# VHH binders against Outer membrane protein assembly factor BamC (bamC), part 36

Target 1, 338 residues: Outer membrane protein assembly factor BamC (bamC), of Kangiella koreensis (c7rcp6)
Amino acid sequence: CSWFSAKDGTEDIDDRYMKSQQDLELQVPPNVKQIEVQDRYRVPEGVIITNRNAKGKALSLDPPQLLLVGGDGVREDSEQSHPTVWVRHQDTPFMNYVSRFMMQKNIPVISSTEKQISSDWISDEDEDIFSQYIGSYNLDGQRHKVTLEIIGQNANEVAVQARNTQSQRLVDDKWVTMNTSKTVASQFLNAFLGFYDTERTKEARERILEEGTINVSLGTNSQGQIALIAERDLIAIWEHLPSVLEDLNLSVSDRDQSAGIYYFNVKEPETGFWAWLWGNDETNAKVDMEPGDYQIHLAATTYGVSMTFKDEEGNLLDSNLVTKIYPEFAASFKSRGK
Key: E = the ipSAE of ESMFold2; O = the ipSAE of OpenDDE; V2 = 0.75 times the mean of E and O plus 0.25 times the DockQ between their complexes.

## First folded at step 23 (VHH; framework vhh_6qgx_2)

Design z3 (from u2 with S31R; at its last look DockQ between E and O 0.01; V2 from the best seeds 0.00; counts 0 for: pae O 9.3 > 2, placed apart)
Fold by ESMFold2, look of step 23:
Structure z3 (fold): chain B 338 residues (1-338), chain A 124 residues (1-124)
Amino acid sequence: as target 1 above (338 residues)
Amino acid sequence: QVQLVESGGGLVQAGGSLRLSCAASGFTFSRYIMAWFRRAPGKEREFVAAISWSGRTTFYTDSVKGRFTISRDHAKNTVSLQMNSLRPEDTAVYYCAADSYGYYFDTPSRYDYWGQGTRVTVSA
């Protein structure tokens, strides 16, 4: 297990699971293009750990419940008594992704239905990579049973809830019952969400490579408003849009995948001899837009995706402006934004 | 040389049982998920059952749940499919498959290695 030895150094892996060490032991399916990540992918990302100097003693206090969104299209449902998130989802039955996660991570399953999958015991003493995503707060180790359930659904979102249903700790070589934990449930949910986001990104890249360039045209969204139309699915456009914005020297300032919104900034242009001398004018926006903050609203349509441009207040941009800037966006999409 | 060799197919009456076996060689068996797929006459290959590297995780297509059991034996490098309460609609060529990534366990095009198949015929 590499979790407790994160500072130890390089090890070879005998299993398919990833260690904390940078290595290339991951097996690659023959029908998937191999993608080399700059750094080793780690999940859950962005976990916030409070100042706990009582490591190994936390029986009377639950650690803060933290839901790390694996992608921007995830929003927390804090009204639920268990960790729950709404995930933007469209094409494949969502439970297939849960099943694939359980299989790929070698997580034992005691029951599965179209809306619920429940694990058998998962332990930090397992030799697989899963122990890196569900932690133990003491040196004796713990084991847990968890359930993922779809508890709600609307047109393009699914509510996924995690529950820690049983927990035990190892005391003098005996498993002793302990209270279940929202932290364990949140960690499990975050592990799934991180993995789900990674696999959906790989699927989007694979489709781009197989389907060629992304063609964009002027059109209207379902509300009759002027929009850029891409003949691709929402996930592909969502994943490609940051590279398009970067190609046009526009900065992503925020994004909300659940709502399908990218926020971006057009910076003040730098001009003149001194800007040229220091190379600052080469970072000027490549589109004719006034400096300021803007939004792009993505919506799935029957045959593609509409991209509706709005100002910082959320008002539609003038159609003349959208018509003027679309050639640069279309060109960048066609070149894949780099 | 990677090989997956199925055996145990044949003709059986409805309600009967068969046990399919798949002998694996030429790769590290414990690093692959194993699966059974089937192809009925005139149809595409479809998912039947899959089992994880250690055997801890199994999934079945709905039409075979409760009737079929997938298992693996690391000492013999074999995967087996126990098929009980067979029905005429189970008639197909059954294929053993192995995949090293283990994510797309239900998708035939994602598997690394395939056997030749063994025919199962279930008569009414």
Scores: ipSAE 0.610, ipTM 0.885, lowest interface PAE 1.3, mean pLDDT 75
Fold by OpenDDE, look of step 23:
Structure z3 (fold): chain B 338 residues (1-338), chain A 124 residues (1-124)
Amino acid sequence: as target 1 above (338 residues)
Amino acid sequence: QVQLVESGGGLVQAGGSLRLSCAASGFTFSRYIMAWFRRAPGKEREFVAAISWSGRTTFYTDSVKGRFTISRDHAKNTVSLQMNSLRPEDTAVYYCAADSYGYYFDTPSRYDYWGQGTRVTVSA
């Protein structure tokens, strides 16, 4: 990428990019009547039920899909037979968000009640863009109906369940019935959760800025890659990130300001049988990552600063891993914003 | 050569305890999630427990929660399964497994390496 200077100190850094990004202040327009939601969450594609080395293992067209439960106030209900999450929600009718999601994504709705929304057929024929969120491999030559339903609630939370109710595949230009999939349901739920998180974040954006907290959400960078999005300017994130890493017991090994890159190390866990019980929490990484060297690439976005995670070789980390570490980073940033 | 060698299996009475151990070699132990699976007679292999790289996070199948404890020793490259309050339904061959990917820990196909298993028999 022409925008990143080589480590050799050559000024080939397009300073324009960095300068422009440094001046970006998150401003919520005062007269925003409608905030268009940019999908921040992407459901990982290409997840297969196999190890890294697929040798001797069959690829699944219906791989299990992890739920995006890293968001603040979202937790998985693993006891349910269908993909289900508990969402901390009190202030607005929750189903309004579901409705907005359906509308914004141009998902046809067959029925909508106070507790349930059912889609009509969802396929890649109408909106190719939707495949980016739920996985194109499930839409290619297929169509699905899905329901989102509130199946429980307490004083502070609602349980939202996704179900794939009908599925068809195209065979010789005819739609034929196929088995429904929990994976499809999970992907759909994840797409919604991404939307939900985006909307909630936008709604709170002004308050967050006033309070001085740094809100971090799961989203995508300008390249469409999974990233953490911090709602602050680039300079602020750059300055705070070392402290965040330290807070997470991650060691900053190097940084390249011109390229907007932090290098950090995940320490090897302490040795010993009882290390996990009695280990010094002060020394072990507070994130569940493989020990090794990693990179964080910072870039300004419309909604703040994207933090893209890479391995020591510069490869993107798996989206599931980023999702997994998201809560720890978010919590750390939030505690430092003042 | 990668090896996972299970030990500690045997015959035990219901309500008894066993401690299984798995010795790992031939790979960087600290870079893998470790897990235990079991296969009961006439049943498919099922997930029992997993432990993250650091040991901070552990996962259990519902039927063993509160009874089984997974742990790991980085110095010895071992993973252990403490099994308490054993039941006849816990009778199975128990397998140690290693995963570098770190996801879908309850899915056998995700694991890179497997042990040969150790038999646990719980008598009524």
Scores: ipSAE 0.011, ipTM 0.260, lowest interface PAE 9.3, mean pLDDT 77
ESMFold2 (binder alone), look of step 23: mean pLDDT 87; pTM 0.891

Design z4 (from u2 with S31N; at its last look DockQ between E and O 0.43; V2 from the best seeds 0.00; counts 0 for: pae O 4.9 > 2)
Fold by ESMFold2, look of step 23:
Structure z4 (fold): chain B 338 residues (1-338), chain A 124 residues (1-124)
Amino acid sequence: as target 1 above (338 residues)
Amino acid sequence: QVQLVESGGGLVQAGGSLRLSCAASGFTFSNYIMAWFRRAPGKEREFVAAISWSGRTTFYTDSVKGRFTISRDHAKNTVSLQMNSLRPEDTAVYYCAADSYGYYFDTPSRYDYWGQGTRVTVSA
């Protein structure tokens, strides 16, 4: 009967488990035209033998069991007044994935556009589907309307914001308006992101099982810098790159999936009679690179994925070196589809 | 044996209406999302509308939004498509489809079961 201001509905919550923040290295401003990939650096295939690799171990097609909710391709945007994340994404309109989530979870929808999807009332009758994500106490005698909206995008990312737009509680068999909640919005966003990550992982596994020949060419990234170009999805190249590096006797030292970066090491060569005797020379790097630490930066392009090579400090490798190592990388990628 | 049987197709003038119906049997109707797809001559199947297993969630392709309404009736095991303000470009064979997972509702290759289709022709 009496109204009391609790002031709890507008508090920022710092209880989000998706706190991964990544520096954007290959950010392209929205007003900059993306450079199309062109096949102008291709090495002729002629009589020259281009496959210099021995067969490696059979590639495992099963993904790791340790999958993180939200994935490495997600970063929070704490500058927004509502829960917002940047999600790494390619090609398919992102809102299709939101629509699929709403359908699969049987979430009632009152409006849908290319940038926004708004639910009708979600109540405790929906608790068996959302109890892990929304929290049972947020639905106990309550109902909410939520909106997911694209509020920004760049070449590689989409900003997705959740808003709790209306909330009510049940009092004496009547629905009474209550304050909206950033917690409800955040938990709804987490529900979407967890489901999205799970489905994208399944898609990646399906692609691995159905993959054909992986052709890699010389080209340029979106900034016009020399890069290796693969006409395949970013996730597929990300998943294959460790095997390619291993095939070339290069060690993965670290990775940052949110930034799209692999770190690898080139070891000092072992030569001579004693290396031959103990078999150590067969572990030498199969590419002509100076020993040291390097980086590979992956970015989506119009026609696939660019792979830009950098040194330990993040400086571009010169074009002569990239051209020199390209045939070995191309051959290793191509052998993945045999 | 799973069966989806469409009915209600026919010839209609532009601006007219038709109601398509799809009778489902051989599976637990409430465990499936239902959808309508269409194929115009010389084209691939195109998503038209989908409805969740409870009926609470619907989606439509842009060209039919506001003109078509999908609904389902659990007592009769039917899904319907009310088609208003028909246009010549709506001319196609319309197919009923069902899927148990319900995620890729807009993707024909992901559906478990299909009907044989009913022809809709909209004349100028």
Scores: ipSAE 0.635, ipTM 0.891, lowest interface PAE 1.4, mean pLDDT 76
Fold by OpenDDE, look of step 23:
Structure z4 (fold): chain B 338 residues (1-338), chain A 124 residues (1-124)
Amino acid sequence: as target 1 above (338 residues)
Amino acid sequence: QVQLVESGGGLVQAGGSLRLSCAASGFTFSNYIMAWFRRAPGKEREFVAAISWSGRTTFYTDSVKGRFTISRDHAKNTVSLQMNSLRPEDTAVYYCAADSYGYYFDTPSRYDYWGQGTRVTVSA
């Protein structure tokens, strides 16, 4: 109850939020051999292929989904013909993470080398949780093979490329070959990147117990909605969020402590919507959002605090938009110390 | 009581084959990743192979890829390691291990349960 109290010490009549969340704390039991971490990352859903019974609908692929690039050492290589990211990685063999990803997600592997791992068929027929995080990747009646490969390396980074190598759809109980898709590859890569980030975060926590930074990931809230997940307690996130918004040149317009809601405004850019990308305009929003009023709903989870973004009317923001703003928020939070 | 009991070790000539088996009891077998580790004389315990809960995913250390195959039988609560084209450098005590978490499965410290080991000796 103390987490979201009015400034005057009074409690709001509607304390459902507090009551529902009061038992949720980010705790690691001392008797646990390792921190139990679940993959919280959610890949934005895109239209890849129609449903199993498309009844003649053309298999149209939407444009490739954006790659999940975080402020913590992942950047897109846009020059590549296939989805590719550079990952800052120096410690352990990078492909170990890919292997762990495959194992953890129970993805069948047909080949594994020092630089490449190839999956067997991934389909929604499998009782795996993978589909929950990759969105439309495993649509009904489809199966795909994918490959992750290191295609480049420098002293500090590895270039990881995803390829969809084979795809099939189920037609009249028979698997029929269909065209491969960069979208499928992108989704898979994003799913891996989410996992990778989670693993790296876990490792960092184990090595450095100093809570000097707030790590934020792209995931889902308790309702399964896309959200940013901050690995700190609710109070800490509540206290830091105004500063984060300020850092991003977003204006806090109001807040509701009892409900765990921040209201903020995205100002109209002075020199255009994309001015923040190319200019030192200290006044423009440092996120790719349209001007207007928005909301952030905070909720405690077993893994930290979810930040759910909504528009002025209270509608959930599009997953793609949340994905776009994720790196900026994550970077800002990470720079925030105790 | 939790038990992992390895069997199938022995002396074999280089190029030969062995099949190791590990019988698990005292825990819910299907909830665990199973793995094989080995310890050569004077060396640290090293990861050899792991298999996921369902058995759909397998992972091998590079030195055994293409030669070793890990499998599991849920009905019998067993995990096996088929070792082909054995080499003298494969000489070690082989251990069966179980991990409930599925993270860092190539790290010995992450495993909850261990067998006593079975000795494999490959002669030149």
Scores: ipSAE 0.021, ipTM 0.430, lowest interface PAE 4.9, mean pLDDT 77
ESMFold2 (binder alone), look of step 23: mean pLDDT 87; pTM 0.889

Design z5 (from p1 with S30R S31D; at its last look DockQ between E and O 0.35; V2 from the best seeds 0.00; counts 0 for: pae E 4.8 > 2)
Fold by OpenDDE, look of step 23:
Structure z5 (fold): chain B 338 residues (1-338), chain A 124 residues (1-124)
Amino acid sequence: as target 1 above (338 residues)
Amino acid sequence: QVQLVESGGGLVQAGGSLRLSCAASGFTFRDYIMAWFRRAPGKEREFVAAISWSGRTTFYTDSVKGRFTISRDHAKNTVSLQMNSLRPEDTAVYYCAADSTGYYFDYPSRYDYWGQGTRVTVSA
């Protein structure tokens, strides 16, 4: 592996990787009536909802599931009893996106109103694609009904709540009622939010490309691993990533252009674990990552560039962590595209 | 050649039932969302119902919910609209349409192919 030193500007001897992908530009054909964008968002898998009679601390039957609040204009409403997010949304009815989501994912719908959509039974017998997004472990031998509802609205935002309304498990070839789960609801909501983000991106894609903005979404790389997807060519992302890292108070330690890898360091926070949230310290990392060395692997995809995060040893970072840092990276890239 | 041919329209009394059928040819039927639209006299074309690729997801305009049922048969390359409890306000020319993307299934402008339509008249 050839190493590039940022100090001397020397290119790697083997730049075939970068050269081969230089021609990859994201362009929207002028005569395209509708831009088809595949939803690449994958919800991180949580803990299996099992009746774990855990010896000791009773693991909640509902393992915590983080909500995807990384999209521009999405925030969690933690005051709600059910998974809820506020989404900055104007111009088009929000529920149209929910309807589109249901249609695209082949989710059966029992009822649909201007404020609420309810699914019929969702199970592992359904199309594999949906299971991939929400986690197949929740559907294995189970089926669930979910509702998405607008529970609040202001001038610029809508509050969207997910509820798991019914759940059953298969026992001796019979469906038996089981307890509903906030985890199931959260995963479903995350799946939708991923779709929503993709759909909004698609709608704005031409404008984004023209304006030079780099839009980043949560998705998967070519190996099916969780990654950030940037809607730019490889060269553009390669050039912008150092600035993004700097913006997030992450230090680039090295890079391998031939391999498409950036190495960066997360510094020890000066004021503790939550310093990045509440601290004005310009020196602390603006992402919730443990101090240490990390890697970003860049690869061209059909829809942009995947950014796969790894630790110092080259192991894939946990999906929850990637999901957690997604908003900061996305915001930083968006600000750099001009 | 792509063809969508509607049938089953006619005159029916209020409270009656009709079953519309649309036969598709000239394209890969499974790759398209199918829908029904209608245009009443003096009105714009409006969305009635849509069905996903697999047939598992269906959507309806509010005025027909509980009365109309959209279905599709992949073996026959047909989409059907069962219309029950018909009302005079359901009087329209009904059109079958196909959309390869399915993203905006309630927007007529997004559909790739259209039938010629079949007339449904509901008398009071």
Scores: ipSAE 0.768, ipTM 0.927, lowest interface PAE 0.6, mean pLDDT 81
Fold by ESMFold2, look of step 23:
Structure z5 (fold): chain B 338 residues (1-338), chain A 124 residues (1-124)
Amino acid sequence: as target 1 above (338 residues)
Amino acid sequence: QVQLVESGGGLVQAGGSLRLSCAASGFTFRDYIMAWFRRAPGKEREFVAAISWSGRTTFYTDSVKGRFTISRDHAKNTVSLQMNSLRPEDTAVYYCAADSTGYYFDYPSRYDYWGQGTRVTVSA
C-alpha cells in the first residue's frame, strides 16, 4: 500500500501521496473478513516469536495466511461501514502514535481514550494552514470532525477505523451542515498512516544500528515459494537492502515501495589479464548469477519478512540458484552494524 | 538565553487546588509546544500534560485527566497548569518544558528546554 511512501525524516505528507493513495485504493483486492488457513507451512529454520509480553519471547506456530496482496503490513477491511485498515503493530501502545500525530499536525482534540481520539473542527480558516492542510480532503471552505478508533486487535495487528463525524461548509460567513464523507475519513486515515510509517521507519533504522546484525535464513514465502527470511520489520529490510546489494556489487536500477519491489542488475563480469591489471575484477558481482535484470519482492509475513527473487519477466528464480546465492546475501546482512 | 521559570508550587491539603505557571523567554514562544512533567522522589520524570503551538491540542496522562488543565498565553509567554482535586500521589517536583518538533511529546528526552522545577506537596 502506498500509504507508507514517505521514509526520509519528515512527518509531512504531500498532496500527491494522498491522491496516489486514492487511485491505488480503487485497485486494492477485496479484504478478507477473517484470516483463513490455506496450507500449513514450516519455515526451514528457527522459531519466529510473534508475542511480546512481560514473559519474554514465546514460540508461535501459526498456520500460513491467505495471500496478502499489499505485503507491507497494512490491509483494508472492506466489510466495515467506515474506512478501516489492519496495521501490523506489537510494542508501543498504538494510540501513542495517534496522539503524536495529532500533536505534530496541531489537530485540535476534544476527546482521547485508550482506543479512540476525536478531533474538534479541522479547517483551513484557522491561523496555521499547515495544521489544517494535512488530514482532510479539500478543505477550501469546509471543516470536519474526525475520529480514529481501534476496533479490533490481535497479537500482531490493530484494526484502525476512521470516521468523519461532522462536516460543514462556509456559506455567507456562516458554517452550514453538510453530509459527512468516507473520502474525508480515508484521507485522514491515510495522513495518519503516512506519519506512522515515518515513525516506524525511524525506529527500525535505530534498532538496526543498535543490534548490528541481521540474520537471514532460507525458507518459503506465504505462497510456498523459495525465499530469504528475516525476522525484522519490512521497513527495516526495505531501508537496508540497497546497502546489501551495493556490497555485493549489484546495481539497484529502480524500486517500488508500494509493491515492495527492488529491481537490480547483474553486470557482465570483467575477466582476463586486462581486468586483473586495472583491478576491474574486484567490482564484479559477488554472487554467481547470470548477467541481467532481476527483482526482489519483499512481503511482510506473520513471522517477519520474505524476500522472493524473480527474473526480469517476473518469473520465480530456480530454487538451486536462490540456494546458491543465499550465503553471500546472508553474510552481507550479518555484517551490517549500523 | 532561553529561560523557563516555574512558580506556584507549595504545600496543599488533599482535595485542594494549585495553579502552576511557567514564564518563557529567550526563544520564539509560539513556535514551541509546551509541557509539564513531574518527578516523585526516587522516580524518573513522567509526563503530565502537553499543549500544542496554538493551544488547541492538549493531552494529559491518565491519572490527571479531568483534574488538571494546561493552558498557554502567547501575549504573556506563559504556560499554566491548573491542578484540582489534588491527591497525595501528585506530590512531586513539576517541570516546565518546551520542544520545537512535537515528536514524542510524552518523552522527557525529546524536549529542548527545561525549567529548574517547582515543588508540590500534597498532604493527606
Scores: ipSAE 0.200, ipTM 0.685, lowest interface PAE 4.8, mean pLDDT 73
ESMFold2 (binder alone), look of step 23: mean pLDDT 86; pTM 0.883

Design z6 (from u2 with S31T T58I; at its last look DockQ between E and O 0.36; V2 from the best seeds 0.00; counts 0 for: pae O 9.1 > 2)
Fold by ESMFold2, look of step 23:
Structure z6 (fold): chain B 338 residues (1-338), chain A 124 residues (1-124)
Amino acid sequence: as target 1 above (338 residues)
Amino acid sequence: QVQLVESGGGLVQAGGSLRLSCAASGFTFSTYIMAWFRRAPGKEREFVAAISWSGRTIFYTDSVKGRFTISRDHAKNTVSLQMNSLRPEDTAVYYCAADSYGYYFDTPSRYDYWGQGTRVTVSA
């Protein structure tokens, strides 16, 4: 029963609330920024919701019944008696992802079939970090068994249901049976969905980065401005660009992925007697650009990505300059797609 | 240097048993998942069994469920595969593998370390 779960751990909730808030404040800002950068197009809503729950506005007394929802690939099935979502799925048997989650999170498994995986006891005495993602109050002196099951499928989707099948509370060093909880089941399902979405996003990025040669041509962006054009996904160009700049001895000084901008620096050439003596031109920029700070603006187009070069003030670079530096950029990009 | 050394392979009659062992050194054994893979003649490596760093999470490929048992011993830094009710199709070179992330336990290309393998031959 929900009121049992919400009320029974009040003193533990207070202690966990303070500890969880401290942990989240120390680690959340760096982790949230990193997560947001790494998987922005598929950032799980539940990961963000977890941070909002740590704010204390949705305290543990409001049982978390929100399921992860994001993009066209995940939708809730609210007509089921247990927490259930439909997940877009195509190329790998879906239960492989459940099995991988269980293994990576060191979750004990009591049974496994083609459609169902059931855990053994999960408690707050486990030495892994998984308990951090199953609501803080449900593991204080408690242990639970949970099942993830495929209860339906169509051509491109599977219905995944979580059930809390057994629950116990520790009383005087003995485990005593307690009522099962839809909240525990929802938290477990959300933990899986968040992890699944993160790993699927990494897999998609890996495929994009390893696909084909990156060919770059001169052209114009959607505003008619001179640009380098690649017929590849924006994320592929974004992820390769730091290595391209490094190959050309250009330093990335900053970047803003939401705006699609890389900032880079062209350093002063090392010249004079000492450069002659030691041959230090290996560190000089490999493109004919004046020293200074520059910008590359990436934009998705109908057929690929445009890369527009601008100076420090945001003014478009001269077309002759872009044409002159293009061969070195194109060669560096071409070497990356292998 | 990291070493995974398999032992216990050999020739056995169908229906018999073998116990494979893998001795690990050069890394922190207790923080790695351990797995067994096999390569039959003319085929690619395939997943057999994996066990989490604590030993609490275990998965098997369907064809060996109920016949094979994976286990690990942190005091000896070993992982073992007890193979019962062996069949001719179990004939393969068996490899021990270790991975620190542990997500892709069923995917050979994702593992950090590999042993050299031990031959198991099951005669009709």
Scores: ipSAE 0.614, ipTM 0.883, lowest interface PAE 1.4, mean pLDDT 76
Fold by OpenDDE, look of step 23:
Structure z6 (fold): chain B 338 residues (1-338), chain A 124 residues (1-124)
Amino acid sequence: as target 1 above (338 residues)
Amino acid sequence: QVQLVESGGGLVQAGGSLRLSCAASGFTFSTYIMAWFRRAPGKEREFVAAISWSGRTIFYTDSVKGRFTISRDHAKNTVSLQMNSLRPEDTAVYYCAADSYGYYFDTPSRYDYWGQGTRVTVSA
């Protein structure tokens, strides 16, 4: 995609790198609290707002800025005249997150309602932390006001729109009005979306620390394959699983959060003449699995989070083996609860 | 022990000024949003003002904008409310509150700690 219209004689810029990674949306069970994990998103690079009139070519003063959207919970509303995203959100009021964002990023606020928050002037003069997110180059000698507003809502989603409402530039030590920019608005929205993800993750972690026993049962994943089912949200299981594996004397070798996969190794048992007498059973796997490399695939299901076990090649483990290791995993998860 | 102690309340004539102060102790002051609430006779507690950890972000209820100023001093662990151009409708018990997380700061249930309050009476 080109950043500039060919009609204006501007160069095409490849914007593929600005797009977030997207994959299949996770289906969260109704009885499980939805937690947004946006680690698959790529933050779009900032675009310099410049008055450059390079070589007589008309350069856009408001170059396009892609929004941070992902396949799991955030989608762009391209029909809107201003940067807008739909965010899957069902818990606490969404605007609480906007409020927190303003507070934590030291963004001055002139108004706040249930549906709208408006900033005061954002500039680089006040060492605003926000300058790191919107891009300091966009604030150099400039100041901007922005608004985040809920412009739509359904049972599962809120539409959030960003607007740059006022802009000024410093000329001869005087602030002079300049045109507003959708780019500035998009950058602001992206900064918020990043924050939103972080806060949702944090809240999930806090819940993990406060919540009691994680119940695990034998069941099936969404594909009908045998799996262990944990009655927690995806992020909770993702956070607990390393500890469970450690508890079982299984070594985590790698992980792919975007894919929801843990890789772990079953160590060869210490064999020796004295191993039966003195052998530190403490280092051996506490599950009856053959030595080797394995995978656990995590996914949301109607009953919680499924843990699907696979071998090194990515083949499903035998149902009997999964059934066999189920008690140890279940006990370990249970013990992690306070 | 966590303590929030308000001071500076009193009787003042309409158009007058008061400065309320809240001294905080027993918790890490710099990690909390501080706020002022008030409760008028026969009314529910209402939000007045809040100030972020750094003091950079501030919120006011509409009725006090331009008249009240919230500030904080990290060295002294205090939050203050300068009240100018006071009106009879500002008559209330004013409470200092602390929030460690930062939600809608106008929601009393989100605050972890509360002072006992200081009475402000504005006469006509």
Scores: ipSAE 0.011, ipTM 0.257, lowest interface PAE 9.1, mean pLDDT 77
ESMFold2 (binder alone), look of step 23: mean pLDDT 85; pTM 0.875

